# Designs tried in a protein design chat: VHH binders against PH domain leucine-rich repeat-containing protein phosphatase 2 (PHLPP2). Part 8

Target 1, 249 residues: PH domain leucine-rich repeat-containing protein phosphatase 2 (PHLPP2), of Homo sapiens (Human) (q6zvd8r785to1033)
Amino acid sequence: SHGLAEMAGQRNKLCVSALAMDSFAEGVGAVYGMFDGDRNEELPRLLQCTMADVLLEEVQQSTNDTVFMANTFLVSHRKLGMAGQKLGSSALLCYIRPDTADPASSFSLTVANVGTCQAVLCRGGKPVPLSKVFSLEQDPEEAQRVKDQKAIITEDNKVNGVTCCTRMLGCTYLYPWILPKPHISSTPLTIQDELLILGNKALWEHLSYTEAVNAVRHVQDPLAAAKKLCTLAQSYGCQDNVGAMVVYL

## First folded at step 18 (VHH)

Design i04 (from f04 with D111E)
Fold by OpenDDE, fold request of step 21:
Structure i04 (fold): chain B 249 residues (1-249), chain A 123 residues (1-123)
Amino acid sequence: as target 1 above (249 residues)
Amino acid sequence: EVQLVESGGGLVKPGGSLRLSCAASGFTFSSYDAAWFRQAPGKEREFVSAIRSGGSETYADSVKGRFTISRDNAKNSLYLQMNSLRAEDTAVYYCAADEYELYDTFAESYEYWGQGTLVTVSS
């Protein structure tokens, strides 16, 4: 089961969207996602509507977690380009499926992300981050990569004045400076795994992983849990769009 | 730090041959998928050829039978042997590489790119 909360804050529109399918791939798995277009309302909505279908196709072509997930982001990115979308979006996908590699585990979780959306697993009451943010500020290697490739870095530390993130969906005209290559993490799920939290940039800017986990561990209703996270972020001064999804495992 | 540097471009007559080279640093080609792309003026960058880390080769239909992609592990270099060159082969040729085995014909599959080398086929 899952709960989703999205709040516009002081913004006049919502540029965060989410995907939740408790039944996926003929009912043998589940997929959850979150997309953040920052100031773009359209792109997150497009990804919400298309990315699960792409994933479904890719998982049929490869059993390798890294390959099918990377291809999912690649194809999604390419589709945006073909559609003429020049803006970028953060994208997070969490795919839960039967574990074919480890007989001791019933299910595995694969998490992939570009941009600033992140997933945190609650394992044994502790937060386990499963995402990585690639940005000019936080990743010197990425900064060097784009510089070596002769990217223009503006005074506000953005690639060609567009984004500080070097991994995004969209911004196709900024390839190869901005890549659709996601961070990918896979883990078997165990009885110690309690819940999964998906959150956008605004959520994680205001809540630590530990605080988020502690806030929702004892909440019975996942919707209430998601709302609680967003409300907490707002109580800490979050004025931007804030999104949270809580998946009970 | 990863870097790709193309060389070998130049002016050649139709029917002529040219060999492009791509020198890699910061990674080993043998562990990566590598590819050649080209971009003519006013056109989009298009796939030319790829070689997987496992050694399998693919070619665009337009260059099949004329171009050959190869890799020298000792020199950590990628090559493109171009024979029977045509005017329509005129373009800037780019070397690309990526760690993961993704769609080899998609430019977006490749994380690393060279600066390109110009090939001009003209009588």
Scores: ipSAE 0.684, ipTM 0.847, lowest interface PAE 0.7, mean pLDDT 94
Fold by OpenDDE, last read:
Structure i04 (fold): chain B 249 residues (1-249), chain A 123 residues (1-123)
Amino acid sequence: as target 1 above (249 residues)
Amino acid sequence: EVQLVESGGGLVKPGGSLRLSCAASGFTFSSYDAAWFRQAPGKEREFVSAIRSGGSETYADSVKGRFTISRDNAKNSLYLQMNSLRAEDTAVYYCAADEYELYDTFAESYEYWGQGTLVTVSS
């Protein structure tokens, strides 16, 4: 089961969208996602409508979690380009599937992300980050990559003045500086795994992983949990769009 | 630091041959998918050829039977043997690499790129 909360804050529109399918791939798995277009409302909605279908196709082509997930982001990225989208979006996908690698485990979780959306697993009451944010500020290796490719970096530390993130869906005109290549992590799920939190940039700018887990770990209703996270972020001064999804495992 | 450096470009007459080289540093080519792309003046970058980490090769229809992609693990280098060159083969040729086994014909599948080497086919 899952709960989703999205709050516009002081903004006049919502540029965060989410995907939740408790039943996926003929009922043998589940898919959860969050998309953040920052100031773009259209792009997150488009990803919400298309990315699960792409994933479904790619998981039929490969059993390798890195391959089918990376291809999902790649194909989604191309679809955005073909649709004429010029702006970029953060994208997070969480895929729960039967575990083929570890016979002792029933299910595995594969998490992939570009941009600033992140997933955190609550394992034994402790947060386990499953995402990585590739940005000029936080990743020196990535910064060097774009510099080697002769990217223009503005004074505010943005690629061509557009974004600080070097991994996104969209921004096709900024290739190869901005790549659709996601960070991918996979882990078997165990009895110690309690819940999964998906959040956008605004959520994680205001809540630590530990604080988020502690806030929702004992909440019985996942919707109430998601709302609590967003409300908590707002209480800390979050004025931007904030989104949270809580998946009980 | 990962780096790809192309070489071997130049001026050649139609029907001639060239061999391009791409030297990799900071990673092992044999563990990566690698590809050649080219960009002609006023045109978009297009797929030429790819070689998987497992050794399988793919070619664009326009170069099939004329070009051969290969890899030398000892030298950590990628090559493109170009035979029966045509005027329409004139372009900047780029070497690319990625650790994932993704769609090999998509430029977006490759994280690392060289700066390119110019090939001019002219009478």
Scores: ipSAE 0.693, ipTM 0.853, lowest interface PAE 0.7, mean pLDDT 94

## First folded at step 19 (VHH; from i02 with Y112V)

Design j01
Fold by ESMFold2, last read:
Structure j01 (fold): chain B 249 residues (1-249), chain A 123 residues (1-123)
Amino acid sequence: as target 1 above (249 residues)
Amino acid sequence: EVQLVESGGGLVKPGGSLRLSCAASGFTFSSYDAAWFRQAPGKEREFVSAIRSGGSETYADSVKGRFTISRDNAKNSLYLQMNSLRAEDTAVYYCAADEYELYDTFAEAYDVWGQGTLVTVSS
């Protein structure tokens, strides 16, 4: 089961979207995703409507989680077409499926992301980050890559004055400075794995991973848990779009 | 140090031939998919040819029948034999490689890139 909260804050549009399928691929697996377009609502909506179908097709082509998750992002990026030429979106996708390679676990979790939406697993009461923050500020290797490729880094720490993110779906006019190839992390799930939190940049700017896990770990209703996370971020001063999803494992 | 280094570019007349080489180091080249892309000034990078770790080859329609990709895993090298060259083949040619069997015509699928070698086809 899962709960989702999305709050516009002081902005007049909601540029965060999510997808959640507790039963995916004929009931065998589950898919959860979060998308953040910053100032655009179009790309998050397109990704929300299309990425699960792309994943369904890609899992039929490969049994390797890195391959089908990477190809899902690459295909979804290309499917944006002209809409993704100057607009971009952070994308985070979590896929839970039966793990045929590990007899000690019946399920595995694979997380793939570009941008700044993050997934955090609560394992034995402690946060385990499963995604990467693709920003100039937080990823020195990505920052060096874009500098080596002669991108203009403006004083406000943005690639060509456009975005602080070094990876996104879309923004194809900024290729190869901005890349769609995701970070991918896989882990087998065990009884120690209590819940999974997905959140956009605004959530994680206001809550530490530890604070988020502690806030929701013993909340029985996942919708209440997701709303608690967003409300906490707002109480700490968040005025941007904020989104949180809590998935019980 | 993970590297791809291209060589063999130069000036050639229309109808001529060139052979490009790409030397790989710092990774297990034999297990990687590899490809050639090219970029003319002011144009976007475009797919030329790819070869899987298992030897399967793919070619862009514009180069089929004229270009041949090959690899020599013992020498950690990728090659592009370019025959019947045309003015529109003028570009910087890049070799690329990736650990995974992703879509081989997508430039964004490849993590490892060379610095490029210039091929000019002109009188």
Scores: ipSAE 0.747, ipTM 0.896, lowest interface PAE 1.0, mean pLDDT 92
Fold by OpenDDE, last read:
Structure j01 (fold): chain B 249 residues (1-249), chain A 123 residues (1-123)
Amino acid sequence: as target 1 above (249 residues)
Amino acid sequence: EVQLVESGGGLVKPGGSLRLSCAASGFTFSSYDAAWFRQAPGKEREFVSAIRSGGSETYADSVKGRFTISRDNAKNSLYLQMNSLRAEDTAVYYCAADEYELYDTFAEAYDVWGQGTLVTVSS
């Protein structure tokens, strides 16, 4: 089960969207996602409508979680480019599927992300980050990569004045500086895994992973949990679009 | 440090041949998918050829029958034999590598890139 909350804050529009499919791939799995277009509301909605279909196709072509997930992002990125989309979006995708390979777990979780949306697993009451943010500010290696590729970095630390993130969906014209290849993390799910939190940039700017987990760990209703996270972020001064999804495992 | 270095580019007449080399350092090339891309003046970077870690080869339609990709594991190198060169083959040629079997025609799939070597086909 899952709960989703999205709040526009002080903005007049919502540029964060989410995907939640408790039944995926003929009912044998589940897919959850979050997309953040920052100032763009169209792109995250588009991804909300398209990425699960792409994933479904890719999982049929490969059983390797890194391969089908990476390809999902690559294909989605290309589709955006072909559609003439010039803006970029953060994208987070969580795929839960049966895992018979590990006798200690019944399911496996694969998490992939570009941009600033992140997933955090609550394992044994502790947060386990499953995402990585590739940005000029947070990743020196990535920053060096784009510099080596002769990227123009503006005074506000943006690639060509567009984004601080060097991994996104969209912005195809900014290749090779902006790449769609996601960070991918896979883990068997065990009895110690309680819930999964998906959040956008605004959420994680205001809540630590630990605080988020502690806030929702004992909430019975995942919707209430998601709302609590967003409300908590707002109480800390979040004025931007804030989104949270809580998946009970 | 992970690095790819292309060589072998130069000026050649139409119908001529060139052999490009790509030397890998800092990692074992044989464990990676490898590819050649090229970028002509004023054009986007395009796929030329790829060779999987398993040895399977793919080619762009424009170079099929003329170009051959190969690798030498002992030398940790990738090669592109280019025969029957045409003016439209003029471009900077890049070698690239990726650890996973992703879509080999997608430049975005490759993590490691060389600086490129210029191939000019002109009479």
Scores: ipSAE 0.692, ipTM 0.857, lowest interface PAE 0.8, mean pLDDT 94
Fold by OpenDDE, fold request of step 21:
Structure j01 (fold): chain B 249 residues (1-249), chain A 123 residues (1-123)
Amino acid sequence: as target 1 above (249 residues)
Amino acid sequence: EVQLVESGGGLVKPGGSLRLSCAASGFTFSSYDAAWFRQAPGKEREFVSAIRSGGSETYADSVKGRFTISRDNAKNSLYLQMNSLRAEDTAVYYCAADEYELYDTFAEAYDVWGQGTLVTVSS
C-alpha cells in the first residue's frame, strides 16, 4: 500500500507528479515513481503517464535489474527528444519484484534516479538512502565532468543557463552535458524493511532522512504519512512544490 | 584517471583503408562494452560499431561489410579496421566504453569517451 501527497506551497502550479502501481507486470511486482519538472508542469505529467510502459517493455527484454532500469531511462529520454521535448525533469523509479536469485521467494527493490528526487528505505528503523543527487552543487564529480566537456556554467550555477542538474530526462539538446543514465541501487527486501519514502528536492532540502523516517514509521495510514512529511517540510519553511510518497513494505 | 585515447586518423583516398586504435587506461577495460561513434561536420554523432565484453559485434548498416571492430584485452585496446572508405565516412571518430550491457547504439549509454580522431576521405 502507498500514500501520496503533493503540495504547491506558495506556487500557483504543481510541477511534481507521481506514479504508483501496486500491481505491475501482471501482478508480480510494483512500481513507484516521482517526477519533478521544477518550473514546468508538462514533462512530469508526461512521464507519469508513459514511463511505466517503457519499464514494462524493458523488463521483458532483460532480467538484469541494472540493464532494464538503465534502458528504461535511456529509451524514455530518447522518446522525449524525438517528440521535440525541450524541457527537463528529475525522475525517480522504484521497482519491487520477486527476487529470482533468492530461493526463499523474497522481493527485491531496484531504485533508479536522475536529477534531485530521492528514495529512502526504512530498514530496522534507520534510513537507507538509495538515490544520488545529480546537481552541480551536490556532485563534484559530475560538475567536473560537464566542465571537462566544455559546458557553460552560468553565475546561478546552471548548465548553459537551463538547469542545475547534470542528469535528467529531457533537454536532449544539451547532450553530452546533460545525461539520462541513472544511478541504480538494488537491494533484497527483508522483514526489517518497514517502508519506502519517495520525495522531491524540496522535501529533502527541509527534512533529514532520519527525521522523515521517524515522522512516519509509526503512522498507520500511508496517506497520512505522506501528508505529514509535506506538512512538516512546510513547517520548516518549504515554500516550493513538495511531494512525498510513502510505501509500506 | 579513466581515459580513452584514439589514434590512427588521417587523410585517405576513396577506396582506401585505415585502422583506428583506442587505448584504455585507469579501468578494467576487459569487463566493459566498447564502441565506435563518429561525427561529421554539422551532423549529429552516430553509431558505427560496438563490441561487447563477451565479444559479440554489431555494426551500423552504413559500414557493415566494410568496417571491422576488434579488441585486445591484454593491451586494453579497441580497434576499427576501415576498408573501402567513402567520402561520407569523413568524420571525427570516437571510442566509448560502458560497464553494463545496455543498448549499444545509444551514445547516452556510454560513460567513458575519447577525445576523437579525424578521418578525412578525399580524392
Scores: ipSAE 0.746, ipTM 0.879, lowest interface PAE 0.6, mean pLDDT 95
Fold by OpenDDE, fold request of step 21:
Structure j01 (fold): chain B 249 residues (1-249), chain A 123 residues (1-123)
Amino acid sequence: as target 1 above (249 residues)
Amino acid sequence: EVQLVESGGGLVKPGGSLRLSCAASGFTFSSYDAAWFRQAPGKEREFVSAIRSGGSETYADSVKGRFTISRDNAKNSLYLQMNSLRAEDTAVYYCAADEYELYDTFAEAYDVWGQGTLVTVSS
């Protein structure tokens, strides 16, 4: 089960969207996602509507978690370019599926992301981050990569004046500075795994992983949990769009 | 430090041959998928050829029958034998590598790139 909360804050539009399918791939799995377009409200919504279909196709082509997830992002990115989409978005996908290869776990979790959305697993009451933040500020390696590729970094710390992210979906015209290849983490799920939290940049800027986990561990309703996270972020001064999804495992 | 360095580019006449080399350092090339891309003046970077870690090869239609991709594990290197060169083959040629078996024609799939080597085919 899952709960989702999205709050616009002091903004006049919502640029965060989410994907939640408790039943995926003919009921053999579940997929959850979060998309953040920063100031763009169009592309996150588009990804919400299209990315699961791409994933479904790719999981049929490969049994390798890294391969089908990476291809999902690559193909999605290409489709955006082919459609003439000039906007960009952070993207996070969490795929839970049966794992018959590992006798210690009945299910596996694969997490992939570009941009600034992150997933955190609560394992034994402790947060386990499963994502990488691809921003000039948070990733020195990526910052160096784009510099080596002779990108223009503007005074407001944006790649070619477009985005602070070094990896995202969309903005295909900014190749090779902005790339769609995601960070991917895969882990078997165990009895110690309690829940999964998906959040956008704004959420994680205001809540630590530990605080987020502690806030929702004892909440019985995942929707209430998601709302609590967003409310907490706002109480700490979050004025931007904030999104949270809590998946009980 | 992970690095790819291309060499072997130069000026060649139409119908001539050229062999490009790509030397890898900081990682074992044989465990990676590898590819050649090229970018002609005023054009976008395009796929030329790829070789999987398992040895399977792919080629762009425009170079099939003329180009051959190969690798030397002992030298940790990738090669592109180019025969029957044409004026339209003029471009900067790049080698690329990736750890996973992703779509080989997608430049975005490759994490490691060389600086490129210029191939000019002219009479």
Scores: ipSAE 0.763, ipTM 0.886, lowest interface PAE 0.6, mean pLDDT 95
Fold by ESMFold2, fold request of step 21:
Structure j01 (fold): chain B 249 residues (1-249), chain A 123 residues (1-123)
Amino acid sequence: as target 1 above (249 residues)
Amino acid sequence: EVQLVESGGGLVKPGGSLRLSCAASGFTFSSYDAAWFRQAPGKEREFVSAIRSGGSETYADSVKGRFTISRDNAKNSLYLQMNSLRAEDTAVYYCAADEYELYDTFAEAYDVWGQGTLVTVSS
């Protein structure tokens, strides 16, 4: 089960969207995603409507989680077409399926992302980050890559004055500085895995991983848990779009 | 240090031939998929040809029958034999490689890139 909360804050648009399918691929798996367009609502809506179908097709063509997740992002990126030429979106996708090594008794979790939405697993009461923050300020290797490729880093720390993100779906006019190829992390799930938190940049700018896990760990209703995360972020001064999803494992 | 280094570019007349080379170092080249892309001034980077680690080859329609991709895993090298060159083949040619079997015509699928070698086809 899952709960989702999205709050516009002081913005006049909600540019965060989410995808949740507790029953995916004939009921044997689950898919959860979060998309953040920053100032645009168009791309998060497109990704919300299309990425699960892309994943469904890609899992039929490869059994390798890195391959089908990477291809899901690359195909979804291409499917944005002209809408994704100058607009971009952070994308985070979490796929839970029976573990290929022990499908009858265990599940695996694969997380793929571009941009700044993050997934955090609560394992034995402790946060386990499963995503990478693709920004100039938080990823020195990505910052170096962008500089080596001769992008202009403006005074406000943006690639060609456009975005702090080094990877996104869309923004194709900034290729190869801005890339759609995701970070992918896979882990077998155990009894110690209690819940999964998906959140956009605004959530994680205001809550530490530990604080987020502690805030929701004993909340029985996943919708209440997701709302608690967003209201905590707002109480700490968040005025931006904020989104949180809590998935019980 | 992971790198790809192209060589063999130059000036050639229409109808002529060139062979491009790409030297790989710092990774297990034989297990990687590899490709050539090109970029003419003011244009998007476009797919030219790819060769999988297993040897399967893919060609863009515009070069099929004229260009041949090959690899020599013992020398950690990728090659592009370019025959019957045309003015529209003028571009900077890039060598690319990736660890995973992703869609081979997508430039964004490749992690490792060379700095390019210029091919000019003109009288």
Scores: ipSAE 0.737, ipTM 0.888, lowest interface PAE 1.0, mean pLDDT 92

